# VH-VL binders against Coenzyme F420 hydrogenase subunit gamma (frhG): the designs that were tried, part 20

Target 1, 258 residues: Coenzyme F420 hydrogenase subunit gamma (frhG), of Methanosarcina barkeri (p80491)
Amino acid sequence: TNKIKIGHVHMSGCTGCLVSLADNNLGLIKILDDYADLVYCLTLADVRHIPEMDVALVEGSVCLQDHESVEDIKETRKKSKIVVALGSCACYGNITRFSRGGQHNQPQHESYLPIGDLIDVDVYIPGCPPSPELIRNVAVMAYLLLEGNEEQKELAGKYLKPLMDLAKRGTSGCFCDLMYDVINQGLCMGCGTCAASCPVHAITLEFGKPQGERDLCIKCGSCYGACPRSFFNLDVIPEFENINEIIANALKEGESDD
Short names: E, the ipSAE of ESMFold2; O, the ipSAE of OpenDDE; V2, 0.75 times the mean of E and O plus 0.25 times the DockQ between their complexes.

## First folded at step 6 (VH-VL; framework fv_iscalimab)

Design n5 (from k50 with heavy chain Y103W; at its last look DockQ between E and O 0.85; V2 from the best seeds 0.00; counts 0 for: pae E 3.0 > 2)
Fold by OpenDDE, look of step 6:
Structure n5 (fold): chain C 258 residues (1-258), chain A 120 residues (1-120), chain B 112 residues (1-112)
Amino acid sequence: as target 1 above (258 residues)
Amino acid sequence: QVQLVESGGGVVQPGRSLRLSCAASGFTFSTYGMHWVRQAPGKGLEWVAVISYDGSNKYHADSVKGRFTISRDNSKITLYLQMNSLRTEDTAVYYCAKRGYSWEPWFDYWGQGTLVTVSS
Amino acid sequence: DIVMTQSPLSLTVTPGEPASISCRSSQSLLYSNGYNYLDWYLQKPGQSPQVLISLGSNRASGVPDRFSGSGSGTDFTLKISRVEAEDVGVYYCMQALETPRTFGPGTKVDIR
C-alpha cells in the first residue's frame, strides 16, 4: 500500500490545530503507520525546506510583513497536490485579523491574511480548533481520494465536497453563511456557541436562534468555525454508515499476534 | 407592534451639544443592533451609526466620528445619540432604525424622526 | 465607501403606467452566497422611509406585487408595473454589503 506524503505547514498561529490533530492518539499513529508519512513539520521534524507533498495541512494565517512566510506559503502551493487550510485562522483569518505583532511580539508585523488570499486552497477545515475527528476523517478521505479505488475516490470526493466548496467561497466568513448553511437547513441546535465566539459581539440569541448584525461583522469566520454544525454533508447522509465503516476499518488496530 | 419614538431634537447653536433618544417597544430590544440615519432638509438619507445589542461595539460614519456617540440602555429600552460640537451641516431629521429579524440587513422599522436644527 | 447612484432623479408618471428606476453601485454588491445586498426604500411625503425590496429582489411584507426588483452586481432596477397615487414619494436604493451603509441620492416619483 502506497503511503501519501503529508506536511504540516505552520504559519502564524497558536498550533492549536496541530494539537487537535495529535489528540487522535492511536488513530494518528495508525494513519502515520499505514497511510501517510509526515514529511514536513517544523515542530516535529528537523526539515528546513518544504518538500513535495501530496497534502499540505496549513495552520495559521500569513503575516504580510514576514517575507519568509509569504514565500513559504507560495512554495507550499507549488509543492503540494492538495492544500488544506487547517483551522479558522487559515480559512478566514479568525482572531489573527485582530493581531498586531503576532505571537512572537514583533510590532512590525501588522497585517495577517488567511492563506486563500495568497494562494489557491483546495479544502477548508474550519474550527478553532477543528475537532480531532474531523481532521482525521479528512486525512483518511484525502488518502482515499489519492490512493483508493474508483469507488473509494468517488466516496471521498463526495465527503470532501462541502469542505471544497467552502474553499471556493473565499476567505470571508460571514455570519450570513451560518444562516444559509446551518440555520436555514434546520441544523441549528440553539447552543449559542457562535454568539460566544464572536469577537465583535455581532451575534446573540433570541428565541433559541442566533441573531446577527451584518454591519458589525468583520467576516472573521469565528462563528462559522465554532459552530458544531458548520460541517454537515447532506449529500452523504445515505452513505453515512458506509463512510463510518470505511473510516473504522481504516483505523482498526492490527491483530496483535500476542 | 414594533414602535420607535425619537425625541430630543431642537434648535441649537453651532458648537453646542444635544442628546437624542429613541424609545423602543414591541420587540426584544436587547437582541438587536440599532442604527441612526439622518436626512437633511430636502436631501437624501445618510447613515450615521450602529451599535451592537449590548452596546460593546459601535461604528460611526466619518462625517460624525469624534463628535457623535451612539449608546444604549437596554434596561430602559432606549437608544441614544450624543451629539457634540454640532455643525450647521448636522441639521437634519434623525431616525432610529431597526434591522430585520435574524441577520436581515434591511431596516424593517423606522421611527418618525426628530428634527435637529443647528443655526447661529 | 461604496458610492450609489440613481437615474432618473425625478420621474412623472401617469397613473396606470409603468415606472422604472435604476440604481448603480461603485462596486459589486454580490456576495459569495449569491445574494445582492441592495435594498429599495420608499419615503412617502411627510413619512419615514419604508422598505420595499430587500436583497435586490425580495418584496417586503405587505408590499404590493406591482413592485419588483431586479439586477445583480452593480446594476439594479426597481419597477412599478402600474403606478398608483399612493406610490408618490422618493425612492432610495441602499447598499448593505459594507459599513458604512450608503444610499442613492433618491428618485422623486410624482403622478401627472
Scores: ipSAE 0.694, ipTM 0.893, lowest interface PAE 0.6, mean pLDDT 90
Fold by ESMFold2, look of step 6:
Structure n5 (fold): chain C 258 residues (1-258), chain A 120 residues (1-120), chain B 112 residues (1-112)
Amino acid sequence: as target 1 above (258 residues)
Amino acid sequence: QVQLVESGGGVVQPGRSLRLSCAASGFTFSTYGMHWVRQAPGKGLEWVAVISYDGSNKYHADSVKGRFTISRDNSKITLYLQMNSLRTEDTAVYYCAKRGYSWEPWFDYWGQGTLVTVSS
Amino acid sequence: DIVMTQSPLSLTVTPGEPASISCRSSQSLLYSNGYNYLDWYLQKPGQSPQVLISLGSNRASGVPDRFSGSGSGTDFTLKISRVEAEDVGVYYCMQALETPRTFGPGTKVDIR
């Protein structure tokens, strides 16, 4: 019966993570109407202050030379029960790790950090952007964690655990993390997505298996967020088959209202 | 049967240039980053530079940055080190090195080395 | 840059007896994936270096089981259970956690 308060906090990002959230279409609108109030989103509204929130979805990295952004990320932590790093820029820095300053647009902005370097972060949703389905699932699980019965809270905790463990691991994402979580676990499918996403060309494939040059890695997390097996491997997916049905039913109800 | 063979070393005066080559065989050269490591006579080892598998990205040690340039030609299966503005402290045996398979950082194969002597 | 030190810098061992070499780093070499990014190399007289131990404790292919590596974080040890004549040379530790890679000063091992 009670809704949770969710906000979208935009740091130094391209807004693509918010667009991915929006790609859940009418089903997402009904889910947010039933489960959550969007109490903050500067892209969509002119709210002048960061309100109290249950869940803050923070997109983008933090520019240290933008003092207002540094203060806003600290206030977001203070005002929020749960802080989510939405997208690889917020989690690991992603492409913003290349910034050197002197760019024609805002030339004084030269140092960009993932939000976890400045505040404690509870949950990571990596990807550039993360899939619409992953963002939807996290929103539903956050609702169940905060407002569900004890069975629902336990289910939400199990679903969120891998994403919370990523947040505890730190703000650096390198190919080494894929080796540990995917390749050494026998989960690699040889698709090459990690190599294609690497901005410094540190990753290749040989005989369908990835190789990486650690000395050239900038710890941007692009490969980890792009891998289809990294944080949602087969050990997690089978446990949540019923939740996919629940979410699909909610989306179908959105269609029937039209 | 991995093989790395350095060449191009010699005696030069300070301020001059040399270009070292490393011919590779026995592995898929175009999928590996390559490294240079040097050792002054009677001294320890010093890492010099790395280059990505396709040559698009490079990193040099501070002691040689701005003077040395690592490069590669994958069609000739050859690694290069262009050494400009040579100093007496650059006198060393220069080795090319290959890292381990997959992502493993250790150097599993080294060349025999080529001696560069910088003296008046 | 991560500074690497070794002790002793030189040792002489009677063939068949054990030897132990210590390596210390200025910061932890343990990465969040649980691996220690420290490798051991042997440079025999007149030869290029060859890897002995990778990632703190893993023997490289073809390396005799008399070689073992141990330690974690900032302190690492290479042990040779029975030194043989072919083990003569200079032993280096190298950190591979951060660029630039850095080597210890070396430990010269001789036989009596």
Scores: ipSAE 0.440, ipTM 0.773, lowest interface PAE 3.0, mean pLDDT 84
ESMFold2 (binder alone), look of step 6: mean pLDDT 93; pTM 0.952

Design n6 (from k50 with heavy chain E104G P105H; at its last look DockQ between E and O 0.03; V2 from the best seeds 0.00; counts 0 for: pae O 12.2 > 2, placed apart)
Fold by ESMFold2, look of step 6:
Structure n6 (fold): chain C 258 residues (1-258), chain A 120 residues (1-120), chain B 112 residues (1-112)
Amino acid sequence: as target 1 above (258 residues)
Amino acid sequence: QVQLVESGGGVVQPGRSLRLSCAASGFTFSTYGMHWVRQAPGKGLEWVAVISYDGSNKYHADSVKGRFTISRDNSKITLYLQMNSLRTEDTAVYYCAKRGYSYGHWFDYWGQGTLVTVSS
Amino acid sequence: DIVMTQSPLSLTVTPGEPASISCRSSQSLLYSNGYNYLDWYLQKPGQSPQVLISLGSNRASGVPDRFSGSGSGTDFTLKISRVEAEDVGVYYCMQALETPRTFGPGTKVDIR
């Protein structure tokens, strides 16, 4: 099958999102064998210039005072068909919102921006890190969007739409987004992941539901990206029912091609 | 029944210190962030400070930053406001306030307030 | 800081008649999740404030249905369909979009 060009662009991140992608084990091998060429990854390969890419997976936030990083993120947008903010640092800033250091209740972010403040971003994959399965599924759907038949492209578009809508919404991931997208939709299961992930301890649970002190929120997106329901809403649930079948069929057909 | 009872107000001279207390009951104090709001005589409301449920993070309004410190003791179910280097413009009734249940951001319960008068 | 204004600053209403209070913010209070972060409070004489309306239009528990909130973005209105003697006091709007939270100057409502 015709492969797409994927690159990993590392900004100000811990590399944990790339490690999560790698934790797909044999699934990653299948992707690289049949669907994608990894054309850029400074962490793993000695490729020094940003090449043309079909999909750029950008990990980390951008240090505004690092002029080379600012130019590299702009070059990445220019050279890429699809730019993916991989992880909460790239989507929302995450812990880098504390870039000034010290113990400030509401620190101002001076040095580090989510990539969407500098370039247009097509898809968010939130999480710190995102699950290996989510990253894999987005990669397969990106392949289908670019190289699939018209039916496969349409269905890939439906799967990616919630993550594309996150990118259009903005670069601030407030606890109040959980209220709108999860709690008010009746999707919260009371798992407590949002509270455990909050770096400023603005979120607690009471009576099996999260509650938060938004005045202490630094808009880092950690809670939103950690919530397993944050990309769900009632409008897309029926369409999601068969997505796993579509992915399985696409991977099976890729295996049988010779 | 949720109750918030402030105490520790009084008349003091500029430059002195006071410590306000807010005794809480009727809710799980240790799971809520708490706030101070003040109202100068004949004036409107001004938000002063917030503290996280466990006391690990605090935020103070610029008008009081560096002089006032919000704190809490969850074992005594009490909120505090340490006010140092008091100025005449700090004269106000000070309220403690609790945000709403179930991720509410509004202040659904307020204490009766305690008057602080800073006058030479 | 988001500046909040109210109009009128004082209002005298005949009992049983409607009243309307406007609140305006210096920037939009409509967040990307579709909610307006604007609350209304009533401070009755000699009492501490009490919440009436949250998120622009949601009536707080125990608040009579004669109180209603409307508006979006930068312009908000609190209406009292039939003013009663118990409604006397100062009405404040407050934005909860950004820290520090800021209040309007208040609208004093009296009856004839």
Scores: ipSAE 0.390, ipTM 0.733, lowest interface PAE 3.3, mean pLDDT 83
Fold by OpenDDE, look of step 6:
Order: C-alpha cells, then sequence, then structure tokens
Structure n6 (fold): chain C 258 residues (1-258), chain A 120 residues (1-120), chain B 112 residues (1-112)
C-alpha cells in the first residue's frame, strides 16, 4: 500500500481551512499514518520548495501584486497531479473579494483572485471553513481514486464528482447557483446558513427558503460554499451507506474498533 | 406562461423501448431541475426520476433503475425519458414536472401527460 | 424510502360541509428549521395534479382560503372548511424531505 503525497499550499487567507483539517484530530493522524504523507506545508513542515505532489490542497486566494504567490500557484499546478481549492476563498474568492482596492495592513495588495482564475483546478471544497469531515472524506477518496482497486476508484469518482463539477463551473459563485442547484432541485432544507453567511446581506429567508437580491450579489460564493446541499450528489444517494462504511473502515486502527 | 408538453407515448410490447419527450416553455429551462412522475390507470402517483439543471446529476426510482434514463437537452429546451426493457407494470400516464420556489411557496408545474401502454 | 399513508381513502361530502383528510409518514418530516416537508396535491378528474399546500401549512398561490394544512412530525391534516363542487378529485400528500419523493395512496373526495 502506497501513501500519496499531499501538500498544503497557503495563499492569501486566514488559515481557517487548515485549522478545520486539523480538527479531524485522530482522523488526521490516521490519514497521515496510513494514506498520505504531508510533503509540503509552510505551517507544519520545514520545506521551502514546492515538491512533486499527488494532491495539492490550496487554501486562500491569490494576490496579484504578490509575484511570489502568483509564481507559487503556477508551480503548484505544474508539480501536482490533483489541485484542490480548499475553502471558499480558493474556490470563489469569498471575503477576499473585498480586498480589492487595498488592504489596511498591506495597501499595495489590492487584487485577489480565486486560484481557478490563474490555474486549472480539479476539485473544489467549498466552505468557510469546510467541515473537517468533508476535508477528511475528500482526502480518503482522493487516496482511493489514486491507489484503490477498481471498485474503490469507481466509488471515489462518484463521490468526488460533484466537487469536480464545481471546479468546472468556474470561480464565480452567486446566489443564483443556490437557486439552480439547490432550491430548484428541491434540495433546500431552509436552514438559513446561506443568508447568515452572505457578507453583503443579499439573502433573506421567506417562509423558510432563501430569497436573493441580484443587485446586491457580489458573486463571492459564500452562500454556495456554506450551503450543506450545494454539493449534493444525486448519484451517490444510494451509496451513502457504502461510502460511510468505507470511510469508517479507512479510519479504523488496524483490528481495533474506532 | 410555463408550459410543459409531453409526447412520445403509445402502445408497445413488453421488452421494447420507448423515448418520451417533454417540451418546455415559459421559463429558463436550463436553470431548473426536472422530474418525471407517472400514474398507472386508476392508481396513485409515483415519482420516477429527477435530473439537475445541467444534467450532471440524476436519480431514478428503484422501480425503474437500470431500465429508464432521464436526460435533457437544454439547447432544445427538452426533457427526455428513455425507457428500456418495458414491463406491463410500466403502463401509466407519464408527467413531466418542474418544481420551483417563489415568494415562500412551492410551485409545481405539470404537463398534461402522455400515456404509455405496455401490453402483449 | 419514506412510506406515506392516508385516511380515509374515500370521502363523500355534502356541499358546504367541512372535510378532513389525514396523512401519515413512516418517519418525521420535521426538519431542524421547524418546517415540515409535506405537500398536498389535488388531482381533479381528467386533469394533472396541482399543488395546494407546501411545507405542511403554506397555501399555494391561487388556492382558496377554505383549504388549510396542519400537523407536524408524522401526522398531517388537510382541511376544507366548506367543500364545493370544484373540490372534487383525488387528494395526495407527498413527502418532500428525501429522494425518492413518495406519495400517499390518495383520498377520493366526492360530492353527495
Amino acid sequence: as target 1 above (258 residues)
Amino acid sequence: QVQLVESGGGVVQPGRSLRLSCAASGFTFSTYGMHWVRQAPGKGLEWVAVISYDGSNKYHADSVKGRFTISRDNSKITLYLQMNSLRTEDTAVYYCAKRGYSYGHWFDYWGQGTLVTVSS
Amino acid sequence: DIVMTQSPLSLTVTPGEPASISCRSSQSLLYSNGYNYLDWYLQKPGQSPQVLISLGSNRASGVPDRFSGSGSGTDFTLKISRVEAEDVGVYYCMQALETPRTFGPGTKVDIR
């Protein structure tokens, strides 16, 4: 059993996504022990150069005035088999969209873009931050996709498909995406998370469902990333039990029960 | 005005295939998921399948899984149901439906249905 | 799958009198947001189904005030305060919580 090489690439952001990953606690340890080597992480590893990676987890958006960051993201794409946009900043720009016009601490840094505007991205993990569970599951599924048997690869492909499709859709996330992908599909549960996450208060709840104001929407992707049904995959519904079992088994310590 | 018009129904023998179409108008078709629902003669309603706005995600009822396939062509503003290996129990009026939300209400738009009769 | 049941299966009502239809689900349709994901449909003779009530108690646009939905969890009721001739048809409840969507068997309402 070969371990895959995973790197965490931090662009411009708060590192909240990395913290979320770390919140997996023993699960993270299990992943690092059995499935993945963390080969690059500025916060956790003393590696200065971006190495070859199987999976690159990229957190944050890219400041265009930071030439090193621009070069790093390009190099990341070159040295990675799979590039994952980790978090809504990397996926859609999110709150970093408000950095346009200048930062208080670094006023010369005025323009931030989601990584998909600069490089090809294979997988989106939306959220601010994404749930620890989702990050963990994606890591496990990525491993299965790369190192699993044929059945495991197929299942992993199905699991990751909606996240891959998000990446294909691009770096603009608007409320209309919730309408198209969630509400109009009958998937909205009226939790209100989207409204709460909207940085410009463009979303209100009416009768337990969200309503958006197009004129206020800045297409930051916060609402889409925060919605628990935004990456709902109809194809995997019948496989939920199998998926959960696979994840549970992957996290078991040898012959011991979790 | 929202309109859904089903077509393609008819009489077929068991084991044969049939393709139903639903022509949509009066709304932005490419932004809505679409459903098929059927009703056997004198019986209740049965949900058949759903397809996402871009066709990327599909789900079929267990009763038709492996035999029926929902699809769509957004350029033609048309929903399809490919029915293979038809059985007598598949005899029903087939409705295409759009489910939407507006002003705090669910709005379902249904076509008039097309009759599929599977008989020897 | 969530199993839906209805009672009664048939009902004959004198015009002007009230009617009540019960719907039950095999599991709770109450979500954490406080809403019940149950819809009521009416299928008039020779017509396609039309939505009457959504989310357990929300009357659809254009639906008369004499129609009301109530209940929570697994037990729901559709009430017609004054039945009219135009209300004749088969009423279906449908859970909208999970896929696949599942309908009740229907309640046939006729006028005496």
Scores: ipSAE 0.000, ipTM 0.469, lowest interface PAE 12.2, mean pLDDT 84
ESMFold2 (binder alone), look of step 6: mean pLDDT 93; pTM 0.950

## First folded at step 7 (VH-VL; framework fv_iscalimab)

Design q1 (from k50 with heavy chain S52N, light chain L55Y; at its last look DockQ between E and O 0.64; V2 from the best seeds 0.00; counts 0 for: pae E 4.4 > 2)
Fold by ESMFold2, look of step 7:
Structure q1 (fold): chain C 258 residues (1-258), chain A 120 residues (1-120), chain B 112 residues (1-112)
Amino acid sequence: as target 1 above (258 residues)
Amino acid sequence: QVQLVESGGGVVQPGRSLRLSCAASGFTFSTYGMHWVRQAPGKGLEWVAVINYDGSNKYHADSVKGRFTISRDNSKITLYLQMNSLRTEDTAVYYCAKRGYSYEPWFDYWGQGTLVTVSS
Amino acid sequence: DIVMTQSPLSLTVTPGEPASISCRSSQSLLYSNGYNYLDWYLQKPGQSPQVLISYGSNRASGVPDRFSGSGSGTDFTLKISRVEAEDVGVYYCMQALETPRTFGPGTKVDIR
């Protein structure tokens, strides 16, 4: 069978996104055994060279003071067909933005940046961490996009499009994104996850609806990545009615007991 | 009905201190961030400071940073501005301002203001 | 800091005639979500400021239809289709994109 090359590139992250990927248990092992070669999965170290990859899953933000990390992220872009920002740290900076506001006199800006500030990114998977299921679905859809028949490629493209569009918007992470994409669209469920996730306590709830203080926002993206309604909306739900069937077929092809 | 009432303004000499208060009513004070905005006599508006709903996070304009401190007491439903090391250029009417409902970048209610005059 | 400028700085209008106020920012106020972070305020004589327009074009609650906002990016306009006596005061634009919040110098509108 024709396998794709997948790698995990670890920047400034806590490894929690890799753990979430691993929580797919036997399903992940079957995919990696039958459909994908894991060609890179080590911590950021200068011991091993970055290989050519079809899909690079990049966890964490980039520390500008670490010149090796800056060169490694550029090399990752060069050697990969698809670059995925895995987790809110890679997408928006997340908690690595927490020290924002003048830790270094010489650098008047944040020391850690999302990977999209340095390279072009094809797909965002936000969350801290993203769910195991979302990571699995993206991996399967990336496989189908690269190696599937024309019908499968079309479905994979439709599934990935919101995540690719999120990457093309650039480095977003402000509460105002949540306000306009979710709250103003009437999609808010009142769950309060955004307020609970805000590291600077800029978001509160009143009458079951979030409100926030943009002047205190550090643009970490935690609220947007934690919201269950942020990048999928009601308009796309019918297009994915058969997604579980496609995932199940891919996983069953990998269930060989040999 | 939202009401914001500033107090504590007066005439002081340079280098002295003054504390402004803003008594709030008609809304759930403890769930909103609050701001101070000032206006020198015959001049335009200048934003001064913001404090979040529980007082745990604050930000001040560079022109007052290190000298002014915004604070709040949610049990007394009151916003404060402690003004130290006052300068003549701090002479202004000081307004407290409330953010609108939801995360909005505009001030929906303002107090009537309190005048601070710093002169030798 | 984003510098805001306004033109004209003063304006005298015959009652019933239109008025137009320009506001320019040193940086684009158009955010990636497609919205412009620009507010307009009116300060009537002896009063505190009050909001007229948010996001460049959205009238605040209770603001008459004769007020309208337009523009995008760095250039914004507030128009009053027919100026009334109660419209006298100083009009300010304010950028709400980033901290610190900054205001234009104001445009004083009077009637004859």
Scores: ipSAE 0.294, ipTM 0.693, lowest interface PAE 4.4, mean pLDDT 81
Fold by OpenDDE, look of step 7:
Structure q1 (fold): chain C 258 residues (1-258), chain A 120 residues (1-120), chain B 112 residues (1-112)
Amino acid sequence: as target 1 above (258 residues)
Amino acid sequence: QVQLVESGGGVVQPGRSLRLSCAASGFTFSTYGMHWVRQAPGKGLEWVAVINYDGSNKYHADSVKGRFTISRDNSKITLYLQMNSLRTEDTAVYYCAKRGYSYEPWFDYWGQGTLVTVSS
Amino acid sequence: DIVMTQSPLSLTVTPGEPASISCRSSQSLLYSNGYNYLDWYLQKPGQSPQVLISYGSNRASGVPDRFSGSGSGTDFTLKISRVEAEDVGVYYCMQALETPRTFGPGTKVDIR
């Protein structure tokens, strides 16, 4: 089995995203057994040198006054084929944009930026934290995109496209993204997940449709990441069964090649 | 059919308090955030505050922060603005405003306003 | 805060003639989804404000087609193709991109 190299790069944040990834339990084991080698993760190993990676999962925003962090994020981009902004801090800055003196109230650390303001990012995974399932699925799809057959690569591309598009939109998140990609496309099923996921209660439902306050939105993108239809777009609908089957098969207990 | 009716305005001395009300009708009040906007006599419009659908989240303009508090009672279908430590510069007509449907940011309905005069 | 400006601050127009009002923002109001978060309001004498244009160019319900909005980013224009007596009042632009919301100073339109 040809495994891809995945690294977790922590910038400035709470490591909640990594915890969410770890919360995949058997799913994580399956990924590590069959699909990926974790080659960099400061939380787990004191490795100073950022290695070459197929996929970099970057957590947290970047403090501009921390020169080492600035250099690390640049190095990450150079050393990685695919850079993933993991979590709302990395994607949009999130709470780090509202903290006086930064997330840790260090007077010398005043400015935090999402990583997209400093480097090119390929994929956004918004959320605070993102669901374990979403992180797992993205990892599997990233593997298939890189190492799968032609059919698998195509399906993986379709699945990841919404998250790639988010990355292209820039470092400003909004529930408007959900409106644009889901609700306005007639894909909303009125489940209420978006409202439940909003950390500031800026979203509610009326007659099965989301109601939102832009003025109270903190631009975290949690609603988008939590929406079950964000990945069920017009391109994916025809392939929905195939995508589900591929994911299911990838996570099945199989014979490990010794 | 949507109606917003402000009340509670009047003449007060500086340092005093006043509570404004906005009675709403014609829409599902409990699913909409509400805003206050004010207009000093002969001057332009100034945004004051916003409150979410259940009152759990609020934002106030810096000019009124710490002195004014927006609130609501959904059972009474009423929006409130508690104004404390009033200043002469707070003299204005105060409007309650409703945002558009869904995520529409514009104010589709305004009340007629209530005049607050702060003078010695 | 986003600073909004308008020009002119006052305008006297002969009935039937066109009018144009400019609004500028201190930063771009264009969001990544392609929408400009700029609204136009009219406040007629003795009345509360009413929305005319949303998203920079969308006429609100019931607004006559003689009103049009244009522009993107930081520069916006409201045009009235043929000014009528009922169009007298103060016109305000408002940005809705960021909190706090901010209004332009207003443009007073009167009839000659």
Scores: ipSAE 0.755, ipTM 0.896, lowest interface PAE 0.6, mean pLDDT 92
ESMFold2 (binder alone), look of step 7: mean pLDDT 93; pTM 0.950

